# VH-VL binders against Riboflavin kinase, part 2

Target 1, 134 residues: Riboflavin kinase, of Devosia riboflavina (a0a087m355)
Amino acid sequence: MGIRLSGCVIHGDKRGRKLGFPTANLSIAPGVELPPDGVYSCIVWLPGQTTHHGATASVGNNPTFDDVKERRVEIYIHDFDGTLYGHELNICLLTRLRDMRRFSGLDDLTGQTERDVAQSRAMLAHHALTGLLP

## First folded at step 1 (VH-VL)

Design a7 (framework fv_axatilimab)
Fold by ESMFold2-Fast, scan of step 1:
Structure a7 (fold): chain C 134 residues (1-134), chain A 124 residues (1-124), chain B 107 residues (1-107)
Amino acid sequence: as target 1 above (134 residues)
Amino acid sequence: EVTLKESGPALVKPTQTLTLTCTFSGFSLSTRGVGVGWIRQPPGKALEWLANIFWDDDKYYNPSLKNRLTISKDTSKNQVVLTMTNMDPVDTATYYCARSDYYESGTYSWFDPWGQGTMVTVSS
Amino acid sequence: DIQMTQSPSSLSASVGDRVTITCLASQSISTYLAWYQQKPGKAPKLLIYAASSLQSGVPSRFSGSGSGTDYTLTISSLQPEDFATYYCQQSYETPFTFGGGTKVEIK
């Protein structure tokens, strides 16, 4: 079911905090093929847990200043209010919600993020997710 | 209408410091997500990105030129200033500033709109 | 740095012609590509962003396509105002880099 990925949580961009949707930024191992860029409904397993949590994931690019490309999966974990730096997360990407887009400003981006999270929650409510393991 | 305009010297001698000012209207650099970048174009050559500054004073530089470049903003004046040290004839170019809002989490947007450009010639 | 190679460097065309310009990235840029139009003595203007999204106010005869390393700008029916130099630009990683340009001139 879906696309399974795992990665270590690394420090993210400050801009994510200003959106009101702080994300866990995953470093994916070299050679792992990522799905097309976009926003996905997602479930995540926190360290040591077999119970999943709903999430909204963005798959895309993060530029670096030392010329090392860093393509990340950024995850907003629904109703989670903690930090996971240095921990490995297991995730499952379920439904691609939309393509990546340009925004005219932060308010437009924030509004779209709110819609993405709402859509992700709705999609997850309609999946048969009982008993899935990391 | 959103507009940007570059100003600065048309002629600079080798080893001098170049200071360029971008004055804009129709938006504020206090608005979340807004940024301004500098790009140059030597005569008959490709465009080269130099630096970006954003509403939160976050600054980004082309690594090949980072030690020579300083970007700053004065939000109350609607101005962004680029300083480039130790000018050389190879730095002769038209210098542009452009609005550059960020594109989604962690990614920077393209440039739109652009100023008209200011030609800087470096010669003795 | 990511190198952007445009082909051809120049082309001659007539009004009504279909024009295609290609842009090759030295590595995958995952559609983080923009196309700009520059007329002599003027600043560049944004035409296409995210490889295929048409900027507001740009005529529908302009279209972009591509993925990975290979991207194309197409003008379906060239108009007199379209004679210009066209540049591609990647925003996948810093430093942002531009192609060498393609000059579209009148035949």
Scores: ipSAE 0.016, ipTM 0.577, lowest interface PAE 6.0, mean pLDDT 82

Design a8 (framework fv_axatilimab)
Fold by ESMFold2-Fast, scan of step 1:
Structure a8 (fold): chain C 134 residues (1-134), chain A 122 residues (1-122), chain B 107 residues (1-107)
Amino acid sequence: as target 1 above (134 residues)
Amino acid sequence: EVTLKESGPALVKPTQTLTLTCTFSGFSLSTSGEGVGWIRQPPGKALEWLANIYWNDEKYYNPSLKNRLTISKDTSKNQVVLTMTNMDPVDTATYYCAHKPTYFDTSGFDYWGQGTMVTVSS
Amino acid sequence: DIQMTQSPSSLSASVGDRVTITCRASQGIYNYLAWYQQKPGKAPKLLIYAASTLQSGVPSRFSGSGSGTDYTLTISSLQPEDFATYYCQQYYSYPWTFGGGTKVEIK
């Protein structure tokens, strides 16, 4: 199982909101229904590739540059050290790892992100072993 | 190809203000996520971070030097300027500017200028 | 401020040796750590970022490892061009801070 989405990587918030882990913000087509807010284990296909990469995705409400709250899909691609602005990504959300939550500061957010990535890696390894990866 | 180059005076007297300019190519501070930092290194000593500026004009300063430092950018000229007031002989160092890539990348400073030596003498 | 302690301050090694340099942060930095190489009279060159990710164009004999507060840079087989001073840097929290450096000298 899994929820497949496609979107173009867009520039982040111009007010300089950074999570510390490199993330790709996806522009999802209007009318596409997003899954519940949360953090997900995810796989991603880069442009022109048939092989996938592991990723950790967040689905939730994030203020835009205009401070309008809209639901966003934001992904951290594991072991990837580049930027993908303007490229279309195909993704598959596999397992919901946790609910979205508020953070007391950057340290709290960063520590949770590290745990999320570790859980995502473990879940993707599990999916590979059980034949559940698409 | 990303390149950066520092320019400014080689000699400064105590109490004077130092102004350094970083001129760069291969990226733009109009591009979301891009930034430039300043780092210095006294002769034979370790690297010390001074300040960062980002595409959105967000600025960060080393607190030990914050009351003396000002960083600014001119996006149209591809320049970042660092000003440091009340120079002292202990501020003698090589000053570097460096590229900070976008936040979709967890890189540190990936490209550095050659550095410019500033000597402060009484 | 986060203090970065490098050890050793200097070491002597021969071509072909395995070299390990350590860097300890005074608090957790969640892998926001870079390693730089600096040759005399030259600007630093980025080797590794995010604790373990090799910068494009850097030889595979360089590797980084660690988590939390403790990190290491390893050169698996030292080459003549590797004699230099190496610095770690945390970029988790402002002010960004560098280690004191480790000078790798020819034996």
Scores: ipSAE 0.000, ipTM 0.525, lowest interface PAE 13.4, mean pLDDT 81

Design a9 (framework fv_axatilimab)
Fold by ESMFold2-Fast, scan of step 1:
Structure a9 (fold): chain C 134 residues (1-134), chain A 121 residues (1-121), chain B 107 residues (1-107)
Amino acid sequence: as target 1 above (134 residues)
Amino acid sequence: EVTLKESGPALVKPTQTLTLTCTFSGFSLSTEGMGVGWIRQPPGKALEWLANIYWDDSKYYNPSLKNRLTISKDTSKNQVVLTMTNMDPVDTATYYCARLQDYSYGEFDYWGQGTMVTVSS
Amino acid sequence: DIQMTQSPSSLSASVGDRVTITCLASQSISRYLAWYQQKPGKAPKLLIYDASSLESGVPSRFSGSGSGTDYTLTISSLQPEDFATYYCQQHYTTPYTFGGGTKVEIK
């Protein structure tokens, strides 16, 4: 069930950190086809742990100055506080919540991020009750 | 209301340095996600992107022109400045500044009126 | 760099006509494409972003479509204020590149 990916945590932009939603940016191996751009409810396995954590994932663009734009997976891990730079994460994208969109400003971005996380939490709670979470 | 306006010399001699200023209102480059870019258009030709600057002072340049371009901002004055060294007649163009919301999205949603720069010996 | 080839370079049309212009990228740009309208002596104005998303305040007669390398701007029923030059722009990677423009002239 869902789309399984793995990748190493790398540096990315700091928008989520300033909004109170710190994110891990994943480097996905070349040749792995990513799902369509969008926001997803997600679960993640942290290094050395056997249980999963709920998360909200963004699949979208990552512009670089001198290279072709790379698509990136960016994960907000619910109720997690810690540093994961350089570690491998395993994730499973479960439900596509919405398409990516342009934001008119910081308030619009913040409000949408809050809605995305709330929706992701609700979907994960539903999946837990119906036995669909691994 | 968002407005941008370019200013600078109308005439430049070959080998001189061009300095253009973009003065804007209705937004701030202290606001996360905001940026300003420069685009030029030679008479009768396509638009050409030159450089971007963002709220965090990150800067991006067209690689074909990078050695000639410098972009900077003065957030307190609502200004962005572009300099281009060693001007040549082929650099004759209308120069525009325009607003960006986020470097991930890359569309220019508000443009200045443009300023014509002629490079002639 | 990604090359954007826009066609036709110019076209003549009458009010009420359906107008279609095409933009071809030298490689896939994954729908990271914007369309601009430019009237003589004026700055460009954003019409469409992400290939098909209509910018706020732009009339619904404008629409964008396409994927991969092939993109189209359509004006379903041309109005007098639509006579202008139209440009596509890829924002998939830097340097951002523009098409050569399509001039829509009155017949």
Scores: ipSAE 0.007, ipTM 0.545, lowest interface PAE 10.6, mean pLDDT 82

Design c10 (framework fv_cilgavimab)
Fold by ESMFold2-Fast, scan of step 1:
Structure c10 (fold): chain C 134 residues (1-134), chain A 123 residues (1-123), chain B 112 residues (1-112)
Amino acid sequence: as target 1 above (134 residues)
Amino acid sequence: EVQLVESGGGLVKPGGSLRLSCAASGFTFSTYWMSWVRQAPGKGLEWVGRIKSKSDGGTTDYAAPVKGRFTISRDDSKNTLYLQMNSLKTEDTAVYYCARSIYDSDTYWFDPWGQGTLVTVSS
Amino acid sequence: DIVMTQSPDSLAVSLGERATINCKSSQSVFYSSNNKNYLAWYQQKPGQPPKLLMYWASTRESGVPDRFSGSGSGAEFTLTISSLQAEDVAIYYCQQYFSTPTFGGGTKVEIK
């Protein structure tokens, strides 16, 4: 079930944490077909692990990009606070929650992110995820 | 290990132009946002403008007093940040610091700072 | 623009005594959604560039002595030096990054 992707985490240390919800930015190989732009409930396998973590993924433009059309996959891993730069993550996108949109500022961005994470958690709570591997 | 070194400051007459450079070393320059911050003699700090990394769009933003007169650019192949200053005014007299911008979403603070280069606008 | 106001403009403190510097923002720089204060502190010694001391109001930068501490929330912040050393003579600046960066006017710390 779901859409499986893998990618290397880009961005180094000391860039500051993404606002309240630190995200891993994934570099996806050229030619890999991405699903439609949007926000997804997601699970992530950390390097070397067979157990997964709940996550919220955005596929599309980075909200800080105004004049450059750049598609990215960004993952907020639930209840995880660490750095994964340079590691390859395996992910599975499960449910599309909403379309991608632009934000008018920090309040708009963070308020929507809070709603996205809450919806992602709710969707993951009733999925049968036992036995899924990276 | 991380270093920023400014150059290009000097004396210029009102209405003149100067280009400042900031040579970066000891970190992956291309992945960081960069800013210019200035300090008039004996006064406080004033943010001048910033440029995002190419991966974040490479866009610039400026403080109101310099908007339309100053341009920030970067050359990632040379690990160098630039500030082109046009139509200089006496109130632009200041030490100009380049600073690495540590960011969270679209907000940022500064570490490290360069040594600064003095720009004096006087006749 | 968010206006940052520091107090006092200058203070003289004896070696080993506590120095307290205040910083007030014209609007809250606390973001309730992530429980963070968008406030940094810098130290500037004569003839030197500013050096980062604190970020997120109370997180000490690596290499900064533990006698430096930041406190406060919302619109009222404090930088405390618990036991002033000779090397701490400097001008201290707060900076908000909730919006376009703005700095306080600075507080000069001198030995009495």
Scores: ipSAE 0.000, ipTM 0.537, lowest interface PAE 12.8, mean pLDDT 82

Design c11 (framework fv_cilgavimab)
Fold by ESMFold2-Fast, scan of step 1:
Structure c11 (fold): chain C 134 residues (1-134), chain A 122 residues (1-122), chain B 112 residues (1-112)
Amino acid sequence: as target 1 above (134 residues)
Amino acid sequence: EVQLVESGGGLVKPGGSLRLSCAASGFTFSNAWMSWVRQAPGKGLEWVGRIYSKTDGGTTDYAAPVKGRFTISRDDSKNTLYLQMNSLKTEDTAVYYCTTLGEYTYSDFDYWGQGTLVTVSS
Amino acid sequence: DIVMTQSPDSLAVSLGERATINCKSSQSVLYSSDNKNYLAWYQQKPGQPPKLLMYWASTRESGVPDRFSGSGSGAEFTLTISSLQAEDVAIYYCQQYYSSWTFGGGTKVEIK
C-alpha cells in the first residue's frame, strides 16, 4: 500500500514558509534507502496519533540549486500549522506525481508547488485511506 | 488498435513557431500521462516534456532546453496532445514523437507515434 | 541528473551468435524496498520509433522474444541477445526512470 518511511524533523530551509507552504525536513535513519526522486502524494501521522493527515512530499535534491549533494525528504502537511522540530513522523508515500525539475525562479517554484499540492489533494481524495495506521 | 499520429512538422526559420498535434486512439487518452520525446538526425533520444491527466492535476513538466519556449497542452474531448513551439532554434531540429513513456509503477503501456520532422533553418 | 553510459558504441555480430550491450548509471537505480531496478531497454529500428523491450532491468515486455534478456543490478546492466537474427539489427538504448528520465547514448547492433 505505498512506501513507509519515518524520521525526525530537523531544522532546514525556511523557503517553504515564505511561499505559504512550510515543510518539515525529515532525517531518515542511516541505511534506509529512499524511493525514486519525485513529488509524492503522502499521508503523515503526528506523534502519538492514529489519525493521518494529507501531505505532499518531495524526495530528492533541491531542484533550484545544484550545490546540494545529498537527497532529502521534505513534507508539506496539508491544513496543518505548528512546530514539529525534534518530533518523529511516520509517513506513507502513495502516488508519485512528477519527477523533480529545475525552476527558473521563485514564481515558477511557487506556481508548481501550488499545482503539486492541488494534485496531491485530488489524488488523496481518490484513495481508500480509512483505517490506515502508522 | 492503439495509434498515436503526429502532425504539424515542417520547415521553419529560427525565431519562428510551430504547433505539433498528436491524435490518439485505441486507449483511454483522458487517463494517460503524455510526453514528447525528440531525436535530432543521427542522434539519441531526448525527453522534451510531459503533461499529466486531468485527474492527476493536468500539470506540465519540461526539460531545461525548452522551458519557457515550448508549451504542452491536451484536449481530451478530441483525444489530442499538442506541443506549441515558440522561439525555435536550429538546435530544435529533430523528429518529435508523442509517447506514453511511462512511470512503470502507474502505467502498463508504452506507446509511441511514428514521429513528425521539425527542421529549423534559414 | 543520472548519467547513462553505454558500451560499446557499436558492435557487429554474426547471425546466430550472442550480442552483449552494457549500460552503467552514475548512481544506483535499485530501490531496496521493492527490490526493483528502475532501468528499461529500448530497441529502435531504422525509420521506426523506439520500442520497449524490457523494464525493471529484466522483465520482458509482452511479445518480445525469449532471446532477449536483461541482467544486472544497481548501477551496471547488460542486455543480451542470445542468438542474433536479421530483424535484430537496430540501435539499443538503456533508460533510467529512478530520477527523472535519461537515456544512454545507444549501441548500434549490425550483422558481421
Scores: ipSAE 0.000, ipTM 0.497, lowest interface PAE 16.4, mean pLDDT 80

Design c2 (framework fv_cilgavimab)
Fold by ESMFold2-Fast, scan of step 1:
Structure c2 (fold): chain C 134 residues (1-134), chain A 123 residues (1-123), chain B 112 residues (1-112)
Amino acid sequence: as target 1 above (134 residues)
Amino acid sequence: EVQLVESGGGLVKPGGSLRLSCAASGFTFSDYWMSWVRQAPGKGLEWVGRIKSKTYGGTTDYAAPVKGRFTISRDDSKNTLYLQMNSLKTEDTAVYYCTTEGYEYSSDYFDYWGQGTLVTVSS
Amino acid sequence: DIVMTQSPDSLAVSLGERATINCKSSQSVLYSSDNKNYLAWYQQKPGQPPKLLMYWASTRESGVPDRFSGSGSGAEFTLTISSLQAEDVAIYYCQQYYDSPTFGGGTKVEIK
């Protein structure tokens, strides 16, 4: 089930931390096909673990003036503290929750992020996820 | 070894423009978020602004005193960071340091510093 | 902006004695989600650029002597030099990175 990706955690945007939703940014190998842009319910396996953790992922374009349409995968791991910089994560994207959108300000972003995480948690509770391996 | 070498400082009149460069070596420049930090003669440190790596969108952030007047850019093919300073004021007189931001997730402390280049804005 | 205030402005300490520098932020720099304090300390000697000493309030940068220690949480922080050496004569700055980076005004440490 779902779309399986792996990647090394690179420097994350602290904007998520201020909102209470710190994210890990995954470096995905060049040439790997990513799913459509959007926000996804997701599960993550930490290094060396067979037990998964719930997560909310965003997949989107990384617009830069002189770069060619690099796309990013950012993950908020539910109920997880700490840093994963330099570690490889295995993930499974399960349900696309919504399209990427622009935000009118920090409050709009915060409110939507709270809704995304709540919806992700609800979707993960509904899935039969027992026994899935990385 | 990590080295950051600033250049382009000098004397400029109020209202003038100046462009600073920072040549980086000894590390993978394209992976790092980079900042400029300045220090007025005999005074403390003041963050000027940053530019993220291309992987994080290559976006820029600026301190309020310089927003709209200064522009930070980078050329990863040349391992070089730039600071374009326009509409210079006497209070912009300072040593300007090129710095790397911490390599951990969300670590906006400054682990490597150049020796600095002096900008003097005087009539 | 988060305003950082250091005290004292300067202090003179005898060789081998303890030096204590305080840093206060205008708001908490403790992030509840990761329980980390977004606070760093720097040392600057005359004619030199600043050098990173501590990050996450209490994590010592590689190569920094263990006589340097950081403590505190939330909005009040301390840098301690347990046994001052001659080479520790410098100005010390705290810096928050919870929001856009801001520095304290600095504390000059000199030998008594």
Scores: ipSAE 0.006, ipTM 0.559, lowest interface PAE 11.6, mean pLDDT 83

Design c3 (framework fv_cilgavimab)
Fold by ESMFold2-Fast, scan of step 1:
Structure c3 (fold): chain C 134 residues (1-134), chain A 123 residues (1-123), chain B 112 residues (1-112)
Amino acid sequence: as target 1 above (134 residues)
Amino acid sequence: EVQLVESGGGLVKPGGSLRLSCAASGFTFSNAYMSWVRQAPGKGLEWVGRIKSETDGGTTDYAAPVKGRFTISRDDSKNTLYLQMNSLKTEDTAVYYCARGPLYGDYEWLDYWGQGTLVTVSS
Amino acid sequence: DIVMTQSPDSLAVSLGERATINCKSSQSVLYSSNNKNYLAWYQQKPGQPPKLLMYWASTRESGVPDRFSGSGSGAEFTLTISSLQAEDVAIYYCQQYYSYPTFGGGTKVEIK
């Protein structure tokens, strides 16, 4: 189902936390092929858990808010309010919601992030109803 | 280590012009939204204006008292922010601070400030 | 322009006692789409630039002591120093960033 990735959560830019959408930055092994840049609906398996959690993933470089022009994977785990630094996450990217875009400011970024999360939730609910989730 | 260092302040007569500079280091200046904030002697803080990153169009916004008289610009190759002040009034007398916005937003809080440079407009 | 009004103008508090500073905006700075209050607090000591204490009304900036806390929503906000220390003598400013940024007039906190 979709694209499976795994990686260790590392410290990164805390802008998402300041916006109310804290993200986990994943350190992906060298040589692993990443999917096209974009925002994805996603499921995540937390360490030691067999059940999945809904998430919204960003794949790519966001030059507006990144100091390094390097492709990265950032995950906002829905309804999760804990710390994951140093833990290994397994994820599955399911549906590409949109292309990465540059933001003109905080309101543009927060409004789009809110829409992305809402779309991700809707797609995951749809997949659950149609029996496509593991 | 983030540093912002203002320069160019001094004494100028009413109707005169002055250009302030702010040298930035310790972060990727080209990605930052930058603001100028002033403080008249013994008074509170007053936002002057801001400039967006070049990537986001380098657009500027100004507080009403300075709009049309002050111009904010940046030179990313030199990591330097500028404030060109024209048609100066005695009410423009203040310490001028350079400050960084952390979220690259249209309007934001300011997480790093320079030491400030004093501009005195007097006859 | 959103007008920010602070009270009191000056406050004298004994060491170890609680200091409370109020900030009112002329209109709500709560953004309904993200449920965030666009309100920050700064501390300014004599001869120094302002230092960020708090953003989103209640989120403490890294390195700021736990005795500082922010509360409120919409148009009325409070900065509380739970146990005043000598190093807390300063002028405190609130700032909205919902629109063109504006600051309150400042509250001077001094030792009684």
Scores: ipSAE 0.000, ipTM 0.526, lowest interface PAE 14.9, mean pLDDT 82

Design c4 (framework fv_cilgavimab)
Fold by ESMFold2-Fast, scan of step 1:
Structure c4 (fold): chain C 134 residues (1-134), chain A 124 residues (1-124), chain B 112 residues (1-112)
Amino acid sequence: as target 1 above (134 residues)
Amino acid sequence: EVQLVESGGGLVKPGGSLRLSCAASGFTFTDAWMSWVRQAPGKGLEWVGRIRSKTDGGTTDYAAPVKGRFTISRDDSKNTLYLQMNSLKTEDTAVYYCTTVRYSSGWEYYMDVWGQGTLVTVSS
Amino acid sequence: DIVMTQSPDSLAVSLGERATINCKSSQSVLYSYNNKNYLAWYQQKPGQPPKLLMYYASTRESGVPDRFSGSGSGAEFTLTISSLQAEDVAIYYCQQYYETPTFGGGTKVEIK
């Protein structure tokens, strides 16, 4: 039903933390096929847990920064406050919410991020997610 | 050559209003982000606000001390930037600079070219 | 808001000597994805508007002499003038652009 990925958390976007949406940046192994670039509703399993948490995922290059050349998977875990640096996360991408787009500034990014998270929460509320394992 | 020329400064009483203009030349004004920065006599720099190009949404943003009182606008047909200042306070006394903005990778911004400034004095 | 703190408030340096100005941000202004520090430096001479000297902490603006250099990363930054000239007498300001722009309080550079 969904697209399953895993990766080690590397240092994330400090900007996301300041905007109230701290992200975990996943290191995806070379050769692993990523889904189309975009923003996704997502669930994530924290290290050692069988229960999942809702999340909002960004997949692909950040189109706002023309010098970013690496593949990026960034996860904002809903209602989670903690550090996951160096840990493996298992995730499942469920619904593609939108294409990546360019932002004209911080206000534009903040407003879109709020809309993305709200939409992700709404989509997750309609899924039958009980009993899914990492 | 990029040139910015401010005008409209002067003496105004507390509670009064004043409109500043900035005449731009030597670049494609329509594509430029613009800002206002002020400096109280003998003090440091304080960002006032910015306006994006129409292509980037034409939106404005303001520093907390001026939000709700100051309005930034632009007239691309006249290559002119404006700062409408209402409900002026003595602490608004400053030289006001018009600047062009460099939006690093279209995300964040810093000031590039600065005008000569225009003095606004708010006193009774 | 990100608060910018400069030190010292004033600095007296002999002609030809090194001047060092410090700037500290209340949080990191390093953006992880592009590895750039969102910090600029300005020079303001008496009776003149500020002039852009430096951006991305260490990239010199075109036309700025090479005796000016910027260094640092994250939350601590330095502007260095390797050999002070008479025309360098000015107040220097740092500015972050990681969020809504904020300036440091300025450092006045004078001849000893």
Scores: ipSAE 0.000, ipTM 0.526, lowest interface PAE 14.1, mean pLDDT 82

Design c5 (framework fv_cilgavimab)
Fold by ESMFold2-Fast, scan of step 1:
Structure c5 (fold): chain C 134 residues (1-134), chain A 126 residues (1-126), chain B 112 residues (1-112)
Amino acid sequence: as target 1 above (134 residues)
Amino acid sequence: EVQLVESGGGLVKPGGSLRLSCAASGFTFSNYWMSWVRQAPGKGLEWVGRIKSKYDGGTTDYAAPVKGRFTISRDDSKNTLYLQMNSLKTEDTAVYYCTTDSPYYYGSESYYFDYWGQGTLVTVSS
Amino acid sequence: DIVMTQSPDSLAVSLGERATINCKSSQSVLYSSNNENYLAWYQQKPGQPPKLLMYWASTRESGVPDRFSGSGSGAEFTLTISSLQAEDVAIYYCQQYHSTPTFGGGTKVEIK
């Protein structure tokens, strides 16, 4: 069952929040092997919780303001509204939904994000995830 | 540190041509959409045009006043942006700034201008 | 193109006092799909290039002091400097990026 990762939530750029999909950016330790770049259906455990939340994860490289590309795991936690900066999350990447792609603008990015989240929700709804622990 | 250094400005007669260059450093130039913005002496800012990254097709867009007369190009191997200015008019007199369009991930539209060069003055005098 | 109009053309404010700059667009720069305003603000000091201050109408660029704030939606926007400092003497420009980029005419802020 999937790929288990953990990481500390680092400060995000707020772009996901403005698009209606706030994301948590995870700092993954050097040397930890990541799966191929792409968008994944995912579950996440918040600090101190044994129950999981559905999520959509992006694994890949993001440019910073300095245009330095960094290995990043970004998580949109479904139906969660709050701040997690400085907290450690445990996650499990379950199904790869698609490869990373280029976007022709904000509308294209937003539309694809909506489709990704819908696909992630559908995948998670059809899997037996009851009793899975962090 | 991000640096953009414009060059090639000068005095030219109406109907003449000039080629401006912008040398970029401190960031991965090939990933960025780039724009030119101008400012007539003592006046406000006016967007001239942009060029997309190669990942977004390397296409160009221009403001109506310069369309058909100006051409934007880039040489990613040299981290250099160019503006070829033809059929210059007195109203083209301005300081020309090279800018980066906002940080992006895989080809998002240019939104605003986060880094600016010092500018190069183009004077078209009759 | 969308026309951006700033007011006032110039503003004299005492040190420590509030400065308010207005920006109007000829049509809405609010994008209905994401409910965001495609508006930025720039600061230009004498002899220098413009510097990005604010984007998405109210998001401060990194390193910009919190005395700068942006507000407004649709077609009417405001940049506020809550307590003017000497270093804030500059010309300020609004810019829309909802369509082909256009700038306001600028507002010169000087010490009274």
Scores: ipSAE 0.000, ipTM 0.535, lowest interface PAE 10.1, mean pLDDT 81

